VH-VL binders against q8rwq4r167to367. Designs and how they scored, part 26

Target 1, 201 residues: q8rwq4r167to367
Amino acid sequence: LALEDIDGSPSFLEKALQFIEKYGTKIEGILRQSADVEEVERRVQEYEQGKTEFTFDEDPHVVGDCIKHVLRELPSSPVSASCCTALLEAYRIESKEARISSLRSAIAETFPEPNRRLLQRILKMMHTISSHSHENRMNPNAVAACMAPLLLRPLLAGECDLEDDFDGGEDNSAQLLAAANAANNAQAIITVLLEDYGSIF
Below, E stands for the ipSAE of ESMFold2; O stands for the ipSAE of ESMFold2 at other seeds; V2 stands for 0.75 times the mean of E and O plus 0.25 times the DockQ between their complexes.

## First folded at step 15 (VH-VL; framework fv_belrestotug)

Design m02 (at its last look DockQ between E and O 0.47; V2 from the best seeds 0.00; counts 0 for: pae O 8.8 > 2)
Fold by ESMFold2, look of step 15:
Structure m02 (fold): chain C 201 residues (1-201), chain A 123 residues (1-123), chain B 108 residues (1-108)
Amino acid sequence: as target 1 above (201 residues)
Amino acid sequence: QVQLVQSGAEVKKPGASVKVSCKASGYTFTEYWMHWVRQAPGQGLEWMGVIDPSGGLTYYAQKFQGRVTLTRDTSTSTVYMELSSLRSEDTAVYYCAKDWDLESYFPQYFDYWGQGTTVTVSS
Amino acid sequence: EIVLTQSPGTLSLSPGERATLSCRASQSVSSSYLAWYQQKPGQAPRLLIYDASDRATGIPDRFSGSGSGTDFTLTISRLEPEDFAVYYCQQYGSWPLTFGGGTKVEIK
């Protein structure tokens, strides 16, 4: 399980999420500012070699990138292709109230429980960070921009099962338009989930 | 130090073509999309299109489809904008503009701009 | 295509005054994908605000952005002499990318 080790104790990911919730709220640019890739890899290696706890003096930017590293390395996306399709369909609803209701229903009804738990747990950390935007300058849209590509991988890969609405005639230009639309949709979906977190979860 | 340096002003007759260069420095050229925006005298800004320098993929605004061509040379970190079949209404300042951070996947607003290239179309 | 309408066209103010610039979109701008730029004569635009409310690097606190949906505002809390320029909004919620017609902030 991504959040638990075999013995039921918190995983590396869960411990890193807890660290960011506790020590990341006042850090300007948290989740946006990249750490040194070699430092992130070293910290992951140290955990595997027995340093199983984060200490208060660790750099929050390194811990944030450890979260991203683990999410990139998951064998499957936190949100599957069919679940991404459900979220996108719900998001396209024009009425704000119906859209939020549909997003809630998509998560509650179409997600397998392990995937829903993982998504909700990661969004909880993100919601905590975005609730302190006055100090860290990371509002919901900024946090979503940094994290949505890791959560909604199938949407960004073009694996969602919706027909292409691209109307233009240039086949080699359609790829850039599709990439821009997918990125905007992924960020927008996560932003709504954060802004209306209490109503959705 | 990010810099975008454009080629010099051009004067063209209707029906001709113009090719404007934009040389990038101070960042990894292939990691960011490059946009072109123009501004007619006394008027606002108009987006023309975008190129991904890593593979050369392009997208053009419908108004310019069929007349604009964006290309790049990765060995010189340079993007080229060619506009054909020029008309007097194409008289404008043409800007290249660097996309914001490709790693966040949300390009489309511009943190750095070239100095602009004036293209004048008249007989 | 999203049309951006800026108002007023010209805003005549003195240094030290508060400037309020409006940008209205013809349809809702997804996720507040809206930027503001400053442009002085003979110069390229300079990014001030992105995502409706986030200040770009090096932009002083007197610049703030707000709004969502179709209505966006740029506020300059206390005009400095260097702030007299033309200001443009730009949406990136959908292609084609579009800009507003500009608001000129000029000295009274």
Scores: ipSAE 0.208, ipTM 0.655, lowest interface PAE 4.7, mean pLDDT 86
Fold by ESMFold2 at other seeds, look of step 15:
Structure m02 (fold): chain C 201 residues (1-201), chain A 123 residues (1-123), chain B 108 residues (1-108)
Amino acid sequence: as target 1 above (201 residues)
Amino acid sequence: QVQLVQSGAEVKKPGASVKVSCKASGYTFTEYWMHWVRQAPGQGLEWMGVIDPSGGLTYYAQKFQGRVTLTRDTSTSTVYMELSSLRSEDTAVYYCAKDWDLESYFPQYFDYWGQGTTVTVSS
Amino acid sequence: EIVLTQSPGTLSLSPGERATLSCRASQSVSSSYLAWYQQKPGQAPRLLIYDASDRATGIPDRFSGSGSGTDFTLTISRLEPEDFAVYYCQQYGSWPLTFGGGTKVEIK
């Protein structure tokens, strides 16, 4: 499980999430501002070599990028292709109340429990950050922009596009436009999950 | 510190082409899309197109399709904009602008801009 | 293509006054993906506001954005001498990306 080590203790990811929830809420641009890539790699290696706790004086931008690093390195997406399809179908419902209900149902009914727990846990951290947007300037849209590509990989890979079955070209512009639309959809889905977090989870 | 440094001013005749460079530093070049925007004298801003420097994929505004080409050199962290078949109405300041979006998707607003390159097309 | 119409074209005000700039879209801008830029003569644009209402890093509190759908505003609560410039809105809710025509804020 991405959140626990074999002995049941909190994993690197879980500890980093806790750190950001505690120390990241007042940090301008948290999750958006990149840390130095060598510092992030060094911190990950230090954990693997036995430095298993974050201290209060560590740079929150480095810890935030550690979270992103772990999510990028997961062997499978936190949200599978079929789950992305379910979320996209639910998201496209025009009625806000029906959309929220359908998103809740999709998560409850189509996600394997470990994946649902992981998504919910990451969204909890993101929700906490976005609840302090007046201080950190990270509203739900901004947090979603930073994190959605890491959570909804199959959607960005085009593995669950429902309405573009008839696009006939693989030219350079069509491919880039499809990538941009997928990213916009991924961000929009995560934004709704954050804005209505309590109703969905 | 993020910096976008563009090549110097150009004077061209109608029908010629121009190639403007934009050298990036202070961030991971391949993780952010690069846009080109121009501004004719006394006019507003006009988006020309975008390149994803990791794979070299491009998208151009319809007005410029067939005349503009964006390329990149990842070894020098440089994007190039070439505009062909120049006309007098192509006289403008040309800007490169860095997309904010980590991993090259959305949102597409520009947190850093090059200093601008003046291209003058006259006979 | 989403056309952005800024008004007024020119806004003549004194330092200390409140400036309110309008940007209207020809169709709804998805998720309020609307940015504001400031441009001074001979300089590149500078990002002020993104996502309709969020200030970019280092932008003073006197700048604020609001709006959704088709109607967006930029407010400068108390003009400083350095705020006299041209302001552009830009949408990124759909391609192609488009800019408004600009509002020039001048010293009265």
Scores: ipSAE 0.012, ipTM 0.591, lowest interface PAE 8.8, mean pLDDT 86
ESMFold2 (binder alone), look of step 15: mean pLDDT 92; pTM 0.938

Design m03 (at its last look DockQ between E and O 0.62; V2 from the best seeds 0.00; counts 0 for: pae E 12.2 > 2)
Fold by ESMFold2, look of step 15:
Structure m03 (fold): chain C 201 residues (1-201), chain A 123 residues (1-123), chain B 108 residues (1-108)
Amino acid sequence: as target 1 above (201 residues)
Amino acid sequence: QVQLVQSGAEVKKPGASVKVSCKASGYTFTEYWMHWVRQAPGQGLEWMGVIDPSGGLTYYAQKFQGRVTLTRDTSTSTVYMELSSLRSEDTAVYYCAKDYDLEDYFPQYFDYWGQGTTVTVSS
Amino acid sequence: EIVLTQSPGTLSLSPGERATLSCRASQSVSSSYLAWYQQKPGQAPRLLIYDASDRATGIPDRFSGSGSGTDFTLTISRLEPEDFAVYYCQQYGSWPLTFGGGTKVEIK
């Protein structure tokens, strides 16, 4: 379970999420600004070697990149391909009220519970950050842009069932357009989940 | 310090091709898309297309489809724009422009521009 | 394709005056993905504003952007001598990327 160690105590990921919720809200560009990759790897190693707690004086940008590092290294996406398809189908509903209701239903009925809990937990941290956008400059769209590729990897990989009949051929132009459209959809889906977090979860 | 340095001005005849280079420095070349934009004399800006340097994938504006080719050389951090079958209306300043941040995939605005390359097609 | 129409074509003002530049899209620009650029003669464009309202690094606070949907505005609260230039809007809400025709801000 990504949020708990074998003994049921909070995992590295859970502790990093808590740190960002507590110390990241006033940090300009939090989750978007990159830290030094060597510092991120060093911090992960230190945790594995016994430095299991974050302290208030740690660099929030390093901790944010630790979260991204862990999410990238998960053996499968927090949201599976079939779940991404369900979210995309729900998102395409034109009416905002029906769209939110359909997103809620898709999450409640389609997601395996561990995946739902993980997604909800990460979105809680993201929601907290975006609620402080006047201080950190990270509104829901900005946070979603940074995090959606890590949460909805199958959508970005083209593994979802797209019912639109876009067949731009097999050339490089069609592939780049498809990637851009997938990225826009991923961001849009996560943005709605953040803006209506309380209604959806 | 991010810099985009383009090759020098070109004078071409109708029907010829031109290949303009754009050498990037001061950032990780493969992490950002590179766009090409042109500006005819006294006119506004016109987007031509984009290349993802990491894999070489491209997308071209329909107006230039079939005439423009974008390529890159990751060992020299250089993008090339080749425009074929030149005609007088292709006379313009051609700019390369760096996309803001590929990791986000979503912002497609240009924080750094090359100095521009004047291509003149006459006679 | 989203067509961006900028108005006025030319804005003749004195230093110290407030400039208001409009950019209207032929259809809604998703997520307010609209940027503003400044271009001086013989130079490449310079990014001023992104995401409709966010200032790029190093841009003075006299530049501000606003708007959503189809109507966007660039405001220069108090013109400085270096602000007399051509300004372009650009949308990135959908492919192909498109620019407005420009607004020239010139000295009266």
Scores: ipSAE 0.000, ipTM 0.538, lowest interface PAE 12.2, mean pLDDT 86
Fold by ESMFold2 at other seeds, look of step 15:
Structure m03 (fold): chain C 201 residues (1-201), chain A 123 residues (1-123), chain B 108 residues (1-108)
Amino acid sequence: as target 1 above (201 residues)
Amino acid sequence: QVQLVQSGAEVKKPGASVKVSCKASGYTFTEYWMHWVRQAPGQGLEWMGVIDPSGGLTYYAQKFQGRVTLTRDTSTSTVYMELSSLRSEDTAVYYCAKDYDLEDYFPQYFDYWGQGTTVTVSS
Amino acid sequence: EIVLTQSPGTLSLSPGERATLSCRASQSVSSSYLAWYQQKPGQAPRLLIYDASDRATGIPDRFSGSGSGTDFTLTISRLEPEDFAVYYCQQYGSWPLTFGGGTKVEIK
């Protein structure tokens, strides 16, 4: 699975998540500050060529971008289009208590088990980072902004919108508006999952 | 570091057009949306529209629809704002403004602004 | 379109005093997508606060934002000489993006 190699050992992704949980909590701007794309790709290639462990002296910003790189390259989205739709429906519930209950149900009952495990694992790292926001300045909203596009790819692609009020949709103005709305919704959904992490997972 | 440098002040007659440039440096030009905001003398700020430089897609505020055109030249990292059929009410300082610096999403608030270009429509 | 109404129009205060600036939206601003900017004469605006309460990089702790729904506040806990300027709120919960009319903070 995405968290384990075929031999059962922790995958590159799992090791990077563990590194960030251990060494990233005190790093200002962790997950937000970008590393060089070429450096990130080189580090992933080094793993594939035999450098299978992260060392304590590696730059946490590079490791954080390795996580993002792996998520971008997954053959299927961590959250499928139907699961994104379920999250949107649950998020729009106005009552906080009902919203949390619906989010919990959507994740526990609608997600295929591998996808639920992957989402929960990534959110655990994000929750750990956001729990140290006084040190790293990454509150749940900031962490969600950085990660939501990678977790909710079908939402950003327009594949799970519940409804659409316009007649046509491919002119310049319609596309940018849809992109802006999708980005805002993705960040807001992930923020709620982080803020209410203990109640949802 | 991040810098947005706009073209110089313009004086125009009613009915003319103006084209203001905004040259970006210090970041990857095509990864961030660019907005345009104007400010009439003694007035507040007014959003005009936005361009995604990667593909050239635009969105314009309804007030400016049909009169404003945003374009870009990726080889020079420059955005252009053209406003046609100018009126005296279009006298303002025009700013380009970069979306906040986070990869992969478009937060729609602005951390870097150009210095502003004064457009005066007179006579 | 969401109309933002800032109050008061002008605050006349002395250095060291607390400034409280209000921004009221005509409709609820989705997910508290609201920013605050400072603008000095002849300069472009400078981002202070985003997402209602998060300080932008390099903004001093004396600036804080709060609020949700339709009611938002910018607080400057202890005015410094460089803080006398005009302040604008901006919403990005829906397009078109809109700004408030501004609050001028001036020396008494």
Scores: ipSAE 0.277, ipTM 0.708, lowest interface PAE 4.3, mean pLDDT 87
ESMFold2 (binder alone), look of step 15: mean pLDDT 92; pTM 0.938

Design m04 (at its last look DockQ between E and O 0.41; V2 from the best seeds 0.00; counts 0 for: pae E 6.0 > 2)
Fold by ESMFold2, look of step 15:
Structure m04 (fold): chain C 201 residues (1-201), chain A 123 residues (1-123), chain B 108 residues (1-108)
Amino acid sequence: as target 1 above (201 residues)
Amino acid sequence: QVQLVQSGAEVKKPGASVKVSCKASGYTFTEYWMHWVRQAPGQGLEWMGVIDPSGGLTYYAQKFQGRVTLTRDTSTSTVYMELSSLRSEDTAVYYCAKDWDLEDYFPQYFDYWGQGTTVTVSS
Amino acid sequence: EIVLTQSPGTLSLSPGERATLSCRASQSVSSRYLAWYQQKPGQAPRLLIYDASDEATGIPDRFSGSGSGTDFTLTISRLEPEDFAVYYCQQYGSWPLTFGGGTKVEIK
């Protein structure tokens, strides 16, 4: 899958995640600061053509954008529409301890194992970065803002909103509100998963 | 340099309407949402609504629903706010404010504001 | 709709003193979606803090923000003469977007 090649060796994504966990913790604005798009595309091509290892002297911002590039290019979202719906329903619970318990249950009970592995792996990198926020200035909210659109794509597409028929209607005001709410919900869900990472995983 | 330049002060009678313009420059007009916020004399800030200039989609705060209309002209990079059925309590300074990057779809703070347009409603 | 209640309404202090301004939300707001503005008479508001604690560009280091959930704070560590103004908090986590009622910081 996304974390390993056909032969079982670490994929480009897994190697980039490992690089960021090791070399990204002290980099201000890591995952938020954009790299040059042409450099990112070149680095992806170099991997495909045989440069299969990241070296310590590579620009962490380029590697971070390689992660985003791979996630964006996945044929399906890391979290499916039905799984996004489960997370959204759990997130809406008002009590903090009940919400965390429900999020844990949703992940354990509704996610296919490959999707759970992928989400947990990416969140592990994000948690590592946010644990060094004094050095890199990337607290859980900031990391979630950068990554949630890539992890919860069906939620942002309006495919798992509890009023999904409404999102496809002719009401222009409802469409704009739905888009803003979906974005806020995606970021908020990922933030809770990061802030309570140890309790959820 | 980002600039939001609003039209000049207006004096209106109760029952009339007012249309305030906000011309944007220094950034790609259609990539960011534009908000309107008003402030009555001696009062706090009150959000009125938002427009996505790319498609013209809008959302209005409940208090203004049915009285406010936001439109835009992409050829002039201008947003217009029209408030109808004016009352004396609509006397305020009206601000346009630039918001978030559409690519992120995350609401952001208002980092750039117009200079404000004073609308006075009196007999 | 999330109601933001600022306190105190007026804060009378001298230059050099520390100012602490509170913003209380009627529902939990992610710290990601809380901003603070300064407004002087006759001027548009100026962004000070976004995401509860991040300083906007060009804002002096004496301004800091903190808080999460329902309770947020703006702190001015050492008041300068130019800091006497009205301060507003604003949430952008759900629509309608709402502002607090303001705290006026005035010279004692």
Scores: ipSAE 0.076, ipTM 0.615, lowest interface PAE 6.0, mean pLDDT 86
Fold by ESMFold2 at other seeds, look of step 15:
Structure m04 (fold): chain C 201 residues (1-201), chain A 123 residues (1-123), chain B 108 residues (1-108)
Amino acid sequence: as target 1 above (201 residues)
Amino acid sequence: QVQLVQSGAEVKKPGASVKVSCKASGYTFTEYWMHWVRQAPGQGLEWMGVIDPSGGLTYYAQKFQGRVTLTRDTSTSTVYMELSSLRSEDTAVYYCAKDWDLEDYFPQYFDYWGQGTTVTVSS
Amino acid sequence: EIVLTQSPGTLSLSPGERATLSCRASQSVSSRYLAWYQQKPGQAPRLLIYDASDEATGIPDRFSGSGSGTDFTLTISRLEPEDFAVYYCQQYGSWPLTFGGGTKVEIK
């Protein structure tokens, strides 16, 4: 599991999520403001070499980018291609109440438990950050913009398109338009999951 | 940190072509889309199109279809905009603009802009 | 194509005053895909707001955005001397990407 090491103790990812939930809520631009890539890589290596705890004085922007780094490097996407398809189908429902109900069902019924737990855990951190937007300036839409590409990787790779796949077969312009639509959909889906977090999870 | 540096001003005759360069630095050139926007004197902004530098795929606004060509050179991190069959109405400042700084996310608004290149078309 | 109409065309105000700028879309901009830019003479535009209300990193907290659907607003809570410029809205809910005609905020 991405959240636990082999011995059942919290993984690097889980510890970084806990750090951000505790120390990131008052940090302006948390999850959006980038840290130095070399510093992020060094911190990841330090964990692998035995520095297994984050201390309160570490830069929250570095820890936030550690979370992104780990998610990017996961061997499988937090949300699989079939799960992205289920979320897309549910999201496209026009009625707000039916859409929320379908999103809840898709997560509860189609996600394998490890994937559901991982997604819910990451969204919990994101929800906590967005609940302090008056302090950190990161509302649900802002947090979703920063994190959706890492959570819904198959959607951005074009592996989840439904009806529009037929339109994009040979045209260069159709490929870029499809990519732009996928990005917009990814952000919108995650935003809804955050705004209605309590109703969905 | 992130910088977009465009080529200098150009004066052209109607019917000619112009090629404006935009050299990117401070980020991984191939990971972000590059847009082109122009602004006629005293007027607002007009989107011309976009290029994905990783593979060279492009999309052009219909108004410019057939006249504009976007290309890139990944070895120099440079995007080029070529506009052909110039008219006086093409007199404008031409900007390159970088898509937002998020891996695998292309939100279609622009956090960094080039300094602009003035193209003047006169008879 | 979505046409963005900004009003007023010119807003004459003094430093310290609140500025309220309007952007109206010809059809709904789904998911609030709207950005605001500031442009000073001889300079490229600078991103202020994206997704209707989200502040770009590094912009002063006096800038805020609101709205959805067809009606969007940029507010500058207390004008500073450097805020006298032209402001543009831009939608990205549908291609082609389009900009409003601009609102010039000038010193009274």
Scores: ipSAE 0.190, ipTM 0.638, lowest interface PAE 5.0, mean pLDDT 86
ESMFold2 (binder alone), look of step 15: mean pLDDT 91; pTM 0.934

Design m05 (at its last look DockQ between E and O 0.02; V2 from the best seeds 0.00; counts 0 for: pae E 17.8 > 2, placed apart)
Fold by ESMFold2 at other seeds, look of step 15:
Structure m05 (fold): chain C 201 residues (1-201), chain A 123 residues (1-123), chain B 108 residues (1-108)
Amino acid sequence: as target 1 above (201 residues)
Amino acid sequence: QVQLVQSGAEVKKPGASVKVSCKASGYTFTEYWMHWVRQAPGQGLEWMGVIDPSGGLTYYAQKFQGRVTLTRDTSTSTVYMELSSLRSEDTAVYYCAKDWDYEDYFPQYFDYWGQGTTVTVSS
Amino acid sequence: EIVLTQSPGTLSLSPGERATLSCRASQSVSSSYLAWYQQKPGQAPRLLIYDASDRATGIPDRFSGSGSGTDFTLTISRLEPEDFAVYYCQQYGSWPLTFGGGTKVEIK
């Protein structure tokens, strides 16, 4: 549903993803550079009022922030807490081949189908952008830094604890350490998914 | 325009305390962590700790545990670093440094730094 | 704690030359969480590179970073007069956050 309207036609999110894939690849700092929040809000409102198509002359930074706005406003994270835990466990595998295999399995077997489709679709756009990093300066790690908080919200919220944190949760200083680790893990997980996109999806 | 403005230079005797302020502007103060880093004369940079201004939670490098205290005042967008029981080896320039964008999470490298505060500890 | 060792301690070069600065970590730095800073006398450090290879906004193309695991490199392809400064690496793969000892790039 996030990618399709009731009639099966592309949603606002899907159209914005398509726009970025077509017109964002050569834009320096795409997905990184913020647009004016009032412009983003106005553009969202214009779509709701019947302006259903993006035109080639629209500012790609505004469209990129429209994507972020929609993802931020989803009632549930694209990746649930249990799915975040599965990704974390798979990511922690030190053998590269085993890690990629486990990530593939976690996504294919653990994710509800709508969530898997949404994640894969967003990652496709991100992969397209990062494949043009020589022009746009957005390599996989940079794109992941911008998007991971929106995709892996439960991880950033501390809802994906592992048993190895036996003293965590009660100590105030442990809370900041855990948050810092969560941020690093979120970016790293998405980076691997982008760098090995073809092998994982 | 993000800006971090620190209080002026301090001269202290051994055993005293110093309190350095860092006033933030140009961004939402409570959405980003603030770190403190010092640099002794002719030496490199040394991380001291971090504060989350929204709730006042802190984490200190082990070397400074028990001597450093980070606090904040959200009404003035100001972080304070207090270092107690000063010794001559605490002579350094002390910097506050802003963590990156909270809404994209905290990457823990520093895109904005205060101008530095020289603290001299001598008898 | 991850110790970062920078080499050389001092690079004496002329404008127009290529500078290559090394940062070696005592343990692998996860996901290449490594930044580089420039510091001129009397100034705060300035972010150049983050995530090992990503150039910060407004940093000229002559600055580039590379490396992974324990070995990282900052390259200045063609030194300008304003590039003579001290350069520090910093890791953020684990706490405590740590910096390298610095490499001073000075005029020969």
Scores: ipSAE 0.384, ipTM 0.747, lowest interface PAE 3.4, mean pLDDT 87
Fold by ESMFold2, look of step 15:
Structure m05 (fold): chain C 201 residues (1-201), chain A 123 residues (1-123), chain B 108 residues (1-108)
Amino acid sequence: as target 1 above (201 residues)
Amino acid sequence: QVQLVQSGAEVKKPGASVKVSCKASGYTFTEYWMHWVRQAPGQGLEWMGVIDPSGGLTYYAQKFQGRVTLTRDTSTSTVYMELSSLRSEDTAVYYCAKDWDYEDYFPQYFDYWGQGTTVTVSS
Amino acid sequence: EIVLTQSPGTLSLSPGERATLSCRASQSVSSSYLAWYQQKPGQAPRLLIYDASDRATGIPDRFSGSGSGTDFTLTISRLEPEDFAVYYCQQYGSWPLTFGGGTKVEIK
């Protein structure tokens, strides 16, 4: 349970998400602008050593990078390979309204509840940030670009797109194109989920 | 109509504590931060601190750290400011002030102010 | 801390004249997060301007704000007798929140 500690209290991730929702909306470039790597590492270390609460005056860029750190370190992807495949198939539908309906169905029918809860929770924070783009300059596409690789890791790793069976070889051009397409697809999927958040969840 | 109604004037001796209340009405109490600002006689405005009523998170100006405590009671929509170890320089009018926009959880500017509470510290 | 220095300390003008009040910050105020307040004797402050240049609702058009970075200005285009008061600037670009020392506007 990525959002709860063993005793049922909010996890480090949940506390960081709440912080960003509350204090990150006016911060230019939030989730995109990196904090000092040494500061982020120190903050993670402080949590591990007992500083379990974020305080009002902490740097939102550091907290945002803490969120990314936790997502990278999860033992399983927030969205599994089979769930990524379902989202990709739904996204390929050309009709906008049918696409949204299919994404909703894929999430409702394919995702195990813990994974759906986690994805929905992270997207809620991202939706809140993108709803304040006039202040923070982070529209849905920008937020998705920063976060989609962490949410849809199997897509980026090539573990879920079975229709594009590649005959192989180590052609750098083909591999680079496949990686670029995976990144673009991940961003596009997350962008739609943010733009139509209320319709999908 | 937004209203902030503060408790009445207080006269205290040096070394005592004072607790000033600020009752809010006309808006959703837990959605907006509440600030405290004081003004010594003939002087300017001095920010003391802020409380987020939804979770009770507080932040105090460094000058007052350790002497000021902000609390709230959500059932009565009331914020309390307690200042301890009073001295004559603490003689001032104390104001509560409402943050302007609930969507903005960082300190902003103050669109509504209480009427002020005079605290006099005299020996 | 950002120190706000207001000038002049006292401004003596006649009704109908243009008043210009200055607020200078010790360092740049992020996103022009600066407000202006009017305070009359025995009253709480009243918000006039926020975000450096935006008038609060109900504030007469004769009040305007401008500036960015470290230099901010409140202008009263045509002084009315009711504008006799002390004016304060306040920044909210960084912690802690700070106020300027005030400018007293006296009508001659």
Scores: ipSAE 0.000, ipTM 0.437, lowest interface PAE 17.8, mean pLDDT 84
ESMFold2 (binder alone), look of step 15: mean pLDDT 92; pTM 0.943

